# Designs tried in a protein design chat: VHH binders against Formyltetrahydrofolate deformylase 1, mitochondrial (PURU1). Part 35

Target 1, 298 residues: Formyltetrahydrofolate deformylase 1, mitochondrial (PURU1), of Arabidopsis thaliana (Mouse-ear cress) (q93yq3)
Amino acid sequence: GESLDSSVSPVLIPGVHVFHCQDAVGIVAKLSDCIAAKGGNILGYDVFVPENNNVFYSRSEFIFDPVKWPRSQVDEDFQTIAQRYGALNSVVRVPSIDPKYKIALLLSKQDHCLVEMLHKWQDGKLPVDITCVISNHERASNTHVMRFLERHGIPYHYVSTTKENKREDDILELVKDTDFLVLARYMQILSGNFLKGYGKDVINIHHGLLPSFKGGYPAKQAFDAGVKLIGATSHFVTEELDSGPIIEQMVESVSHRDNLRSFVQKSEDLEKKCLTRAIKSYCELRVLPYGTNKTVVF
Short names: E, the ipSAE of ESMFold2; O, the ipSAE of ESMFold2 at other seeds; V2, 0.75 times the mean of E and O plus 0.25 times the DockQ between their complexes.

## First folded at step 20 (VHH; framework vhh_vobarilizumab_d1)

Design bb4 (from aa4 with D31S; at its last look DockQ between E and O 0.83; V2 from the best seeds 0.72)
Fold by ESMFold2, look of step 20:
Structure bb4 (fold): chain B 298 residues (1-298), chain A 121 residues (1-121)
Amino acid sequence: as target 1 above (298 residues)
Amino acid sequence: EVQLVESGGGLVQPGGSLRLSCAASGFTFSSHAMAWYRQAPGKGRELVAGITEKGWTSYAESVKGRFTISRDNAKNTLYLQMNSLRPEDTAVYYCAAEGRRYGPFYRFQYWGQGTLVTVSS
């Protein structure tokens, strides 16, 4: 490593570590000692040990001096502890050093989720690189969204689709270098072949509270059913429609005084917030797989 | 289609050695974590060793110092070198590959057919 400059105070940067292993005595002590031994300071620490399961999950947030604790050494030091506990799942992110997640956004006609994500991204509140936006609907170049994308160098790809040809090979080519996909109201069903060919996470926003109201018209289903709560669900996409592990859900009360229009308005507000929060949580390593179809969300 | 084909199992005396291989196809091998699991008669399947796409390894306590997991990304092949074999190592050994993660953690979703290792005099 590099020697400290005696004329300049060190700059501390944030780091995040997530860990999963078989539960054992002393894990938190060992992980926290690792950080402290390098002069790091823990700002937050979350642990989950499920009842009647012998597994351990943790997420720590800390600040450290990258001159004293170089980025590669951070990985090695936590990996040494992981090996002590027979674990492979030790992941560190250091947002100021590590490359941001690269994502593509897929949508159809409605753009309320896209617009929200672009605004959060521009404000520095969504820690991703947006490689492109893909839609099965053409948009005029003089619209506000299209001018925004052009100004920021984000390609927009119109991919005309039919029920018989969803153009999935074309989409796969466009997204091959992304870390995960975001379906921001993409109303085409992605095939099992697409999911296998892509091979990485796909995160969707659903117009309702899964597992209830699966399918393509959740607002109408909720309105017709006379529900008193409506919501939005962000979840991982699997081969079974609307059935993947849930990341985030949001709800709002409704009553007989709401009509279909007010359901839609409330739902759209929930959808954009729910999806954005889910993506942020994913990028901050707060979303951890648990069991067959569950998540821990720290 | 993801395929994992194990080979190299057999009968060996205590203190002997075996080398297991797992030929992988149907996915980008170099970008995926891989593992060996085993299942002894009357017992559940347990992790033996794992190796990440970055080459970091992890071992069950019972095999540390005796077994070595490795990968050859050019050949799409996972290996397990098993030395100083003991009767308690008798099991069916399975090659496993990660699937979609649902977050940052490896999830072993794809499995081979298994290869039998018997350690007896």
Scores: ipSAE 0.693, ipTM 0.839, lowest interface PAE 1.0, mean pLDDT 89
Fold by ESMFold2 at other seeds, look of step 20:
Structure bb4 (fold): chain B 298 residues (1-298), chain A 121 residues (1-121)
Amino acid sequence: as target 1 above (298 residues)
Amino acid sequence: EVQLVESGGGLVQPGGSLRLSCAASGFTFSSHAMAWYRQAPGKGRELVAGITEKGWTSYAESVKGRFTISRDNAKNTLYLQMNSLRPEDTAVYYCAAEGRRYGPFYRFQYWGQGTLVTVSS
């Protein structure tokens, strides 16, 4: 029975559309006209056309009336344009309607990235559902992070690993209902079999500027070497260690005035910021695959 | 382990038809986007046609109206019906399946061995 008064002003909600096809005349005109024809208004529009590949990438932010332009019709209208340009890659997200991404967080001993992500999640700045936290290190129940997880009903799974058994089948079961994984300083190398079995994206944080600093480079070694720059890299995980497409990198200066403690603190601050920004960019559809091992990050 | 096995290639005269098949195993076929790519001599590999898990299709401009991609989820098989073949369609045709995306876009990671299609005078 009941209906709303027809004189009620429409509520406009944000949408994001990302698109990839072979470059052609008129793509932006068609995409923008699609939005305008439905009464939508573009708030931002990014385009990248690389010189050597004859391909087109775009990301638009717009507002629209979901009564006038229903969510499924948005997908269909953009997909029709994709078909016109011989493309499969047209993706829309509408944060107020679409389900949040479900993620699991994996870590080892250090929790600075986990803590930052939990705070951002609590503050509503990471629009994800955190299904669980998995670690190969047991933590005392009286720590602040463990009480936080308990208070919010987020399971913590201690998965004791050895060199002979990384228990990857157990981890696969725990994360089966997730959209992607976040390695928040998980210091075990995920096997090719794990990555194939999971089949979805895995985002890592590395304590250095890839590709030049692959592998483990402990903060003390960098400190003793007298480096003047430190960095952090967040990237997709592949079968090759620290070689996947890069999402975000951050850099800070260090000097002789840094002792080991301040050096480590700066490194940890970079890592937590870098990882958090990478995940936010991913969830906002800003990270688009490009070439073999590159990304467009709008 | 993902396996993609193409068949149906061969030698055909211009104007002729061929139907390519790709038998897929080692993954949940119905939940993955699939595609046909081709590689002509001296050229890079290019998308010919794609089909999403929801059934949306897209075609390269050069094959629109002549080629039809389809899938049979019950048989885990991808097809490409190629009609009105031209000499420029000569290429090795590859079946491809979706893998890890690195973002929101379909990314074809798994490949078959390819099947040769030759369109001769």
Scores: ipSAE 0.686, ipTM 0.828, lowest interface PAE 1.0, mean pLDDT 90
ESMFold2 (binder alone), look of step 20: mean pLDDT 86; pTM 0.866

Design bb5 (from aa4 with S58T; at its last look DockQ between E and O 0.51; V2 from the best seeds 0.00; counts 0 for: pae E 2.1 > 2)
Fold by ESMFold2 at other seeds, look of step 20:
Structure bb5 (fold): chain B 298 residues (1-298), chain A 121 residues (1-121)
Amino acid sequence: as target 1 above (298 residues)
Amino acid sequence: EVQLVESGGGLVQPGGSLRLSCAASGFTFSDHAMAWYRQAPGKGRELVAGITEKGWTTYAESVKGRFTISRDNAKNTLYLQMNSLRPEDTAVYYCAAEGRRYGPFYRFQYWGQGTLVTVSS
């Protein structure tokens, strides 16, 4: 047949919508109609309705023409549906328009998580703006990590700490303009006062499978116990150590042929992957609070 | 320290009106979603009305058209205007403010001590 008219070329961009309300008949139809009525096309749709709990969770991915459906109108249209269902929790992100999340990275001596995150960030695979890196350990300016940070204009802040003075007010000032914090092997315990003063989410990586193996040295503890499975856990920080809602867990098999060094290597590889995936899931609106201390992770 | 202090509760006859207030301090009020919850004796807390930092409101079905939530950011005060009161509205009413979210959704972490509303002839 004949060629179609190429003078019309809409630019379609991705959007994500997450929603939580009391369960009711017709929610998916209403949400889908909202997108379709504006010429959007759904590429993915996830729903969770817990057994014996009268609540509804969803996450949709769609593409749309931002000329036909302006960014502010997207918010308004979904909020109208939220009001119909007595819901307050309706959130949209449009990655190509909305500002990236701003984060600060906190670490102590070990940098395997920091290095992985910097590489993923450089490659465009971690959708954040890194405002600074904070550590209680000083690093020489000629190291690969420090040269990387300098080349990309990311400040490194050395904040010397002791058991008696963790200098949390200094850290609060450095991170006041961030959307959330990432503890990339920061081995100091953040106080309740810090968490209240910061007031936003803090995501940690733990080198073990919570709730088992709480505390320090999970790889050593697992090695000495002769386990056949090791792991890493990324979770939200709360006032209670290693007890916040879990975002991501990863596991790997081990055997009698592993020594402590290979255990540690496998554990570090899990930690960097687990943390990176948790942060990406958070930024993509896949991590939703559920119950008192649980998450839905779409 | 976050403080939420409710006032304006009392005894009222069916069909009457009452205005609840919640004085807030210890956080940046204008940046936070706020809500009214209520709890009848022996029951769990239920959402009555919510208002976001952008001014979007939501209401439980049982109170739509009768109750109005509002906020005064200059006075750090949350309000609930309650009209056409019914015996079923009898409960302790709590002011709530959002805290840490663990994701994108509003999560109400801070609570007042409550103010009793009794609707009886």
Scores: ipSAE 0.674, ipTM 0.834, lowest interface PAE 1.1, mean pLDDT 89
Fold by ESMFold2, look of step 20:
Structure bb5 (fold): chain B 298 residues (1-298), chain A 121 residues (1-121)
Amino acid sequence: as target 1 above (298 residues)
Amino acid sequence: EVQLVESGGGLVQPGGSLRLSCAASGFTFSDHAMAWYRQAPGKGRELVAGITEKGWTTYAESVKGRFTISRDNAKNTLYLQMNSLRPEDTAVYYCAAEGRRYGPFYRFQYWGQGTLVTVSS
């Protein structure tokens, strides 16, 4: 039983807070009290304390009244707690106020990941702004994907590459106004100079289960090896090929009844889902660095 | 290659002071968060103080009001002024520099060799 009145009916919006510090007594109590003291309500709270490390990770989801607890005050209040615990990692996101992450998508010939991401984006299920799509393959303007991009005002940039010139300076210019880059089956290796020049995150989809089946065409490798599981891996790009921290992995069972065609189809289905989930997790502040090359993924 | 070289450690009496320095090279110092960590015998490394590229500082509760972190971007040098030293401050102190971020999260990837600070009882 509810009664709505403008004088007593606040507009509540969601917020996310991620915190990482050295473990100590009372961290959850302090963080939760901060939210509750401002009239916020916690909807979810995740904590990870590694067994052999003296560190604390948390991610909270809450709703609050932005008139009562203004966006800048949310930052200040959590920053005060961060100072108390000597934490450098205290990050707030308020999706309805904060601008969406801006991304560019790079691909080569295969577009199954691009198509999935565009559909999820259109449905409001991929929380990004797509600034452009870049490919080393030209596409006819009358294809479904190209008409989709034109209707939504998303530029498609054909960047003709060769072995001696991957045109990385051209790509750097095209992606200057982005928060991170997504390799949606871009089959050119990005150089260390590109990664330094870009200076922001690059997220890749690999067609296979890393660290096994690096490089190449993993579906064919898996088929020839007679595996019973195939998969896809989404990870951060570093200078070492296919070795950056893993964000998401997905698997599919296979059997003697699968041929190469069915392996490829299952791999494509996994790749598009895996990449989409990785991007969503990243944008929702669920992916934190951990250890030498690991992640916490809340 | 990233290089961090600490100096300024030594033996002091309780209540004394030391100033630690960390000379940094091999990266654009002003773009990176920096920190001091310490490791007492039989314990893991713990954060003492941190300073971001934008100058935001944080301190462990046990050192707040006694220690001051600072940076000199022109000299590529990180400092830790340690006042009112206590026996529990005895540790090897490490300079740390931010490495590759993943998202908005600071991650300290590069470490110096450490400098020993001993506060005698």
Scores: ipSAE 0.443, ipTM 0.722, lowest interface PAE 2.1, mean pLDDT 88
ESMFold2 (binder alone), look of step 20: mean pLDDT 85; pTM 0.864

Design bb6 (from aa4 with K54R R107K; at its last look DockQ between E and O 0.83; V2 from the best seeds 0.62)
Fold by ESMFold2 at other seeds, look of step 20:
Structure bb6 (fold): chain B 298 residues (1-298), chain A 121 residues (1-121)
Amino acid sequence: as target 1 above (298 residues)
Amino acid sequence: EVQLVESGGGLVQPGGSLRLSCAASGFTFSDHAMAWYRQAPGKGRELVAGITERGWTSYAESVKGRFTISRDNAKNTLYLQMNSLRPEDTAVYYCAAEGRRYGPFYKFQYWGQGTLVTVSS
């Protein structure tokens, strides 16, 4: 028979599994036994059972030897457990071998969120492939952002829009190969027809703490009102403005010592950090919607 | 526009069989998870069976061994073969299709009008 070279050490790689089913006794034991039986080691395990809903959510992080537990067998083994509990929702990601999520970034004039995402992406801290950047504002080719995009082979698409024509069919064509969209301060409201035509997740950043401070220009409004806290909210886009399930919220203290410029800068810093964290959480399978409009964020 | 149209319901005696069909249009059928739900009088909707785009199936405990979900991606059609029917299976049966997930899990967002199954006596 076959023999293994004893000088070769196992290469262990990380895996993530998320699961949703009707709550029952012993689910965690079955899922953890699955990992352990294959020689895997659990590094983290999160469970949420909402009160009065009889449903179960979990996320596990583990390391394993892909020679001993091949990638397709990982899917099969967890799916067998899912079928035993009458569930369809069992998802595995293995970041070192699975394809990264493909995204497109949409923005208008302000680029603070785009710049932050590009920097995190370049540093290897944002686990996505960026297929293109789309904006309703033209940018000169000799600017830093445009040179960055050109250097990395990321197309920039200027899509001139008006109130009468948002050119959503053109945008749909440009993003057809993506796994989800990111609105990095895209100031046009996407129609229900666009959202239906795209059919996948769209993640937005809002300048304020939803559900409060919807619409408008919250930074200036908040400054004039003398607030002591400002915030940013990243959420899924739905047909109803600023009302989709929230992924991440961040806050910052402000005071009389802030002028409008510093106030706006703090708001922009919150927005870029909030959006990037939301995207990371989504890609790491930490964001699990439940109920009507809520999320678990493990 | 997404459209789901159920058919095949009717009146049947206990122990009988029915085959439900759901014709789907307005989306790429083969890319979406599909399910059958039912709603008995005075009750909420409950999952009967589901099938993923990869063909993985799942069944409610009350129907395991009696019902079979299947799909024909070439015809954009979902099926439910219902055998050994019981009076408690009487319900309006709804075809459901996956919509926007807001995360990694299947969520059924699109619904048909339903087809009535009555198991008498």
Scores: ipSAE 0.547, ipTM 0.783, lowest interface PAE 1.6, mean pLDDT 88
Fold by ESMFold2, look of step 20:
Structure bb6 (fold): chain B 298 residues (1-298), chain A 121 residues (1-121)
Amino acid sequence: as target 1 above (298 residues)
Amino acid sequence: EVQLVESGGGLVQPGGSLRLSCAASGFTFSDHAMAWYRQAPGKGRELVAGITERGWTSYAESVKGRFTISRDNAKNTLYLQMNSLRPEDTAVYYCAAEGRRYGPFYKFQYWGQGTLVTVSS
């Protein structure tokens, strides 16, 4: 006969912990002991200690048995260590237990970033819940993207805007229940009042390598200028245009063998990949604030 | 727009107590982490105590057991109760408020003008 004890296997689930404090001897030892004492196992550990700042950053990935180490106890155990080091910044996520981040997607006319994000979301490769899509461009209900949104129960909100009326109060109401906002080629500049009223992170995609090439840069101009390298930058939105902390940058080679169509396709492919990776990194706690306008991206 | 106004500083003998207050306006106070920092003459600004929107607190080792941070979300006010004061606690004390996080960590972006605490006989 079989033994029920021999057929029992622990259910191990992944957790992520990020930590920031003043640098000190023994931080990694204490953090790893916390995990090990509860039977957890570290699968990856990243540490960054910048020169001349005496601060410590870390990100650990571990697996654990949530029966032996309940979710709320994980928070409390790491908080005890945070208090030992006088730190406020100790954050845990457990993707299989914790609610996914809720986002809204804003775009204007071009939808290549939206389409990519929807496909990755459908395939389970983007760990978010999409609450709605907002655009300052109306779309016919029988288009591919609109049928996709309807099929998945994702509202599409047309918000007609002008330079003099950006309808930001209407947008704020639509996004009040989100964790952060994604600008998937939203070509309107969000005001400082909007950013203050929203109060949470806003992530954008820019068609060039910031800080160079701020603002709009027509693809035909770059093509006619004979550039050999194109880029995309995903960054946090601040009150200063295209100047917020950078999350991800990507580059692609172009040459005389690209016509305008292939050049534009490479640029769009770069933008959609860059934005998608930035969002995934953000949700996995890989993007940590650093200095005045920098990030640690583990 | 965002304003943080400290009060309650002054001259105190060693062993005495003071209570600092920080009146906050221009943001949703209950959604933000808050902190007290201090800066002694000729030194950098250091964290004294912090409190999250959930009420989790953290203290510098030099003040544990003597100082208590608290918040009153109905009055949009942050407090620091300072007991058993020592001459080395002499500093300008600053109220700080979390701004936009840019990720999971608290980032203190808004600062008051400070209130002077002097501990001497």
Scores: ipSAE 0.565, ipTM 0.779, lowest interface PAE 1.5, mean pLDDT 89
ESMFold2 (binder alone), look of step 20: mean pLDDT 84; pTM 0.856

## First folded at step 21 (VHH; framework vhh_vobarilizumab_d1)

Design cc1 (from bb1 with D31S; at its last fold request DockQ between E and O 0.93; V2 from the best seeds 0.76)
Fold by ESMFold2, fold request of step 23:
Structure cc1 (fold): chain B 298 residues (1-298), chain A 121 residues (1-121)
Amino acid sequence: as target 1 above (298 residues)
Amino acid sequence: EVQLVESGGGLVQPGGSLRLSCAASGFTFSSHAMAWYRQAPGKGRELVAGITEKGWTSYAESVKGRFTISRDNAKNTLYLQMNSLRPEDTAVYYCAATGRRYGPFYRFEYWGQGTLVTVSS
């Protein structure tokens, strides 16, 4: 929190509230009145009511004075409204007060996604704490990425894997204190036992536009086929390979003017941007589950 | 390894009471939101009541004032006290627990086998 120095003017801080309930008249009015009654000011408000489902989703961004509206009171006031509408799904985050999400990054050989995430994290553009990096590939200590990790005190864990032993119990121990996992090109399939044992969200990057061509699809095959559009998909990991709810998709045009190297570079740029945006959206409470396998992304 | 086992269902006359229990195992009970759902013949499952890990409760409009959800974290048990029962409360009642959320909202991934509640004269 802020200093108790009384010579400092009140500081307004940002808050985010997300809400889901059965649709009804007056929900936005009630939620906005809650914020306004405490002297808060709404800077943005998104609403989605799907056709034929009779449900309501919203995300609000507001600024408020935490002296006038203390953090615990924010929770209580929104929970009172949730009870009024028979809802359990009311979540507040206040980034300047609430702890950052703690994550671990898993990868195999290719590090373009890891490098991008580390740079964004260093620049303050990715609001997470990175607890460790885990890979099934050993890396020499004098590589640029390993020196970066050492400089910032981020452990790198090499866990050698075979087809007979994916070392998932070792990985579970390493990540037990994280809020979610990020697969930054981790090329091993996580088992259902791992997913149940971890019990929290796992976010992946796929090198194509799902649901088309689940699994692997080498860039050279797409290049040789003469595609005009490439994509990347970031999604939640489930027991079904490449089938979990989609968080972000990105697309880019390619043409006959791309040689193989420029084609691959465009694909890698798409993957790293897609994953980074998905993680940021998740941390900002923009990604809300919808239906059995869909998301609302505000 | 997650298990949810409901008990306490049965036949009761209108205006009567029942108390449902759900014994939970295979996860850290105190860290999960829990709920009771019900399914009447020919209908879909509907939420009856939910309770968060912090103890916040919410109820379907049709049961407000008659049903009370509670949890005992020391015994890993969820309860539903059902008072002033009506014939329309007849259903199979299911205990549910959260799992992976795919975002910030509670998502009920784990389900019990259900316990039948019949309200008739």
Scores: ipSAE 0.721, ipTM 0.861, lowest interface PAE 1.0, mean pLDDT 90
Fold by ESMFold2 at other seeds, look of step 21:
Structure cc1 (fold): chain B 298 residues (1-298), chain A 121 residues (1-121)
Amino acid sequence: as target 1 above (298 residues)
Amino acid sequence: EVQLVESGGGLVQPGGSLRLSCAASGFTFSSHAMAWYRQAPGKGRELVAGITEKGWTSYAESVKGRFTISRDNAKNTLYLQMNSLRPEDTAVYYCAATGRRYGPFYRFEYWGQGTLVTVSS
């Protein structure tokens, strides 16, 4: 008889592989041969070899027939290559098969980032499952965002906080079944104990071009100071405030022709775009740790 | 709080064997990658062997075929079987566990205090 991989129109699906090891001759050839030998086709291939570190980073995008190259075999084949090069860091994602990342969104008063993320999520443009939204501010049930959350079955948790009690144990319980957290303008500082207790990545959005302007910097102060350039930075959260590895930065010009309203709107537009792009890059395995506090972002 | 406690180090003759253990607590052991690192006098800390949460292993070239890393998720314990020991294996051996990764790659955030292995004639 005929096999499914030779006589049926295959359904080709995308896969992504990221790899890190000590630099050596022939790595790209071995990785690309792995894909080609299974009938896969490479659509994109990025490599970074830093000048002074003798290490190798790569990200490949490919399409393949999951009947010819089953999901578990993809892992095993790349892991065999990883073992040849003494590497631990070989990661594959196949978005159409693999479970989506589960996230929780934390915010305070301002919801422009939350609203953007919910719309992108609804449109299928943000590849996550949103388990809940957590805020230290109560919201009326008749607001657009609260009706959206109810309509889509996403819980909203109001967690009243004080300076003396940030309710971090309550938050830890609410987020225990998530892959990472997103701080969508959450204006409370997460403690080192929270970060250790959670033990997974936390991604933040900051209004400004880090490392400058660490901490809070209200838009009105920048407007009154007459700045000509505004920015936003999305980064990983560490114990050191606003100092974690940067994922994405965006910038825009402002001028005397901006009133306070237009200035604030531009700032908020940067923040929401910067955060959503950072989350998408993270989920697509484009954000790779490098050195002490840097990232490779393919 | 995360704790990693090594044991099994000591003095051994060349060609001999030792088995290192690392008792882990304060985190979900089965969900984390684990590793053994070592640091010889006057040298930097180097990876000896690693094992992922799925059981995939990796070894430094200098120990391939002589050392075996393993894990027992029911006992929250990491092991390193060291055979055919050589004087150049003399080092403090550290148990390490992943924490926050800042992406998909393993980042070893938690460390034990180390156990001394001395290989002498």
Scores: ipSAE 0.686, ipTM 0.837, lowest interface PAE 1.0, mean pLDDT 89
ESMFold2, look of step 21: ipSAE 0.704; ipTM 0.849
ESMFold2 (binder alone), look of step 21: mean pLDDT 87; pTM 0.877
ESMFold2, fold request of step 23: ipSAE 0.646, 0.696; ipTM 0.820, 0.846
ESMFold2 (binder alone), fold request of step 23: mean pLDDT 86, 87, 87; pTM 0.878, 0.882, 0.880
ESMFold2 at other seeds, fold request of step 23: ipSAE 0.642, 0.682, 0.672; ipTM 0.819, 0.829, 0.825

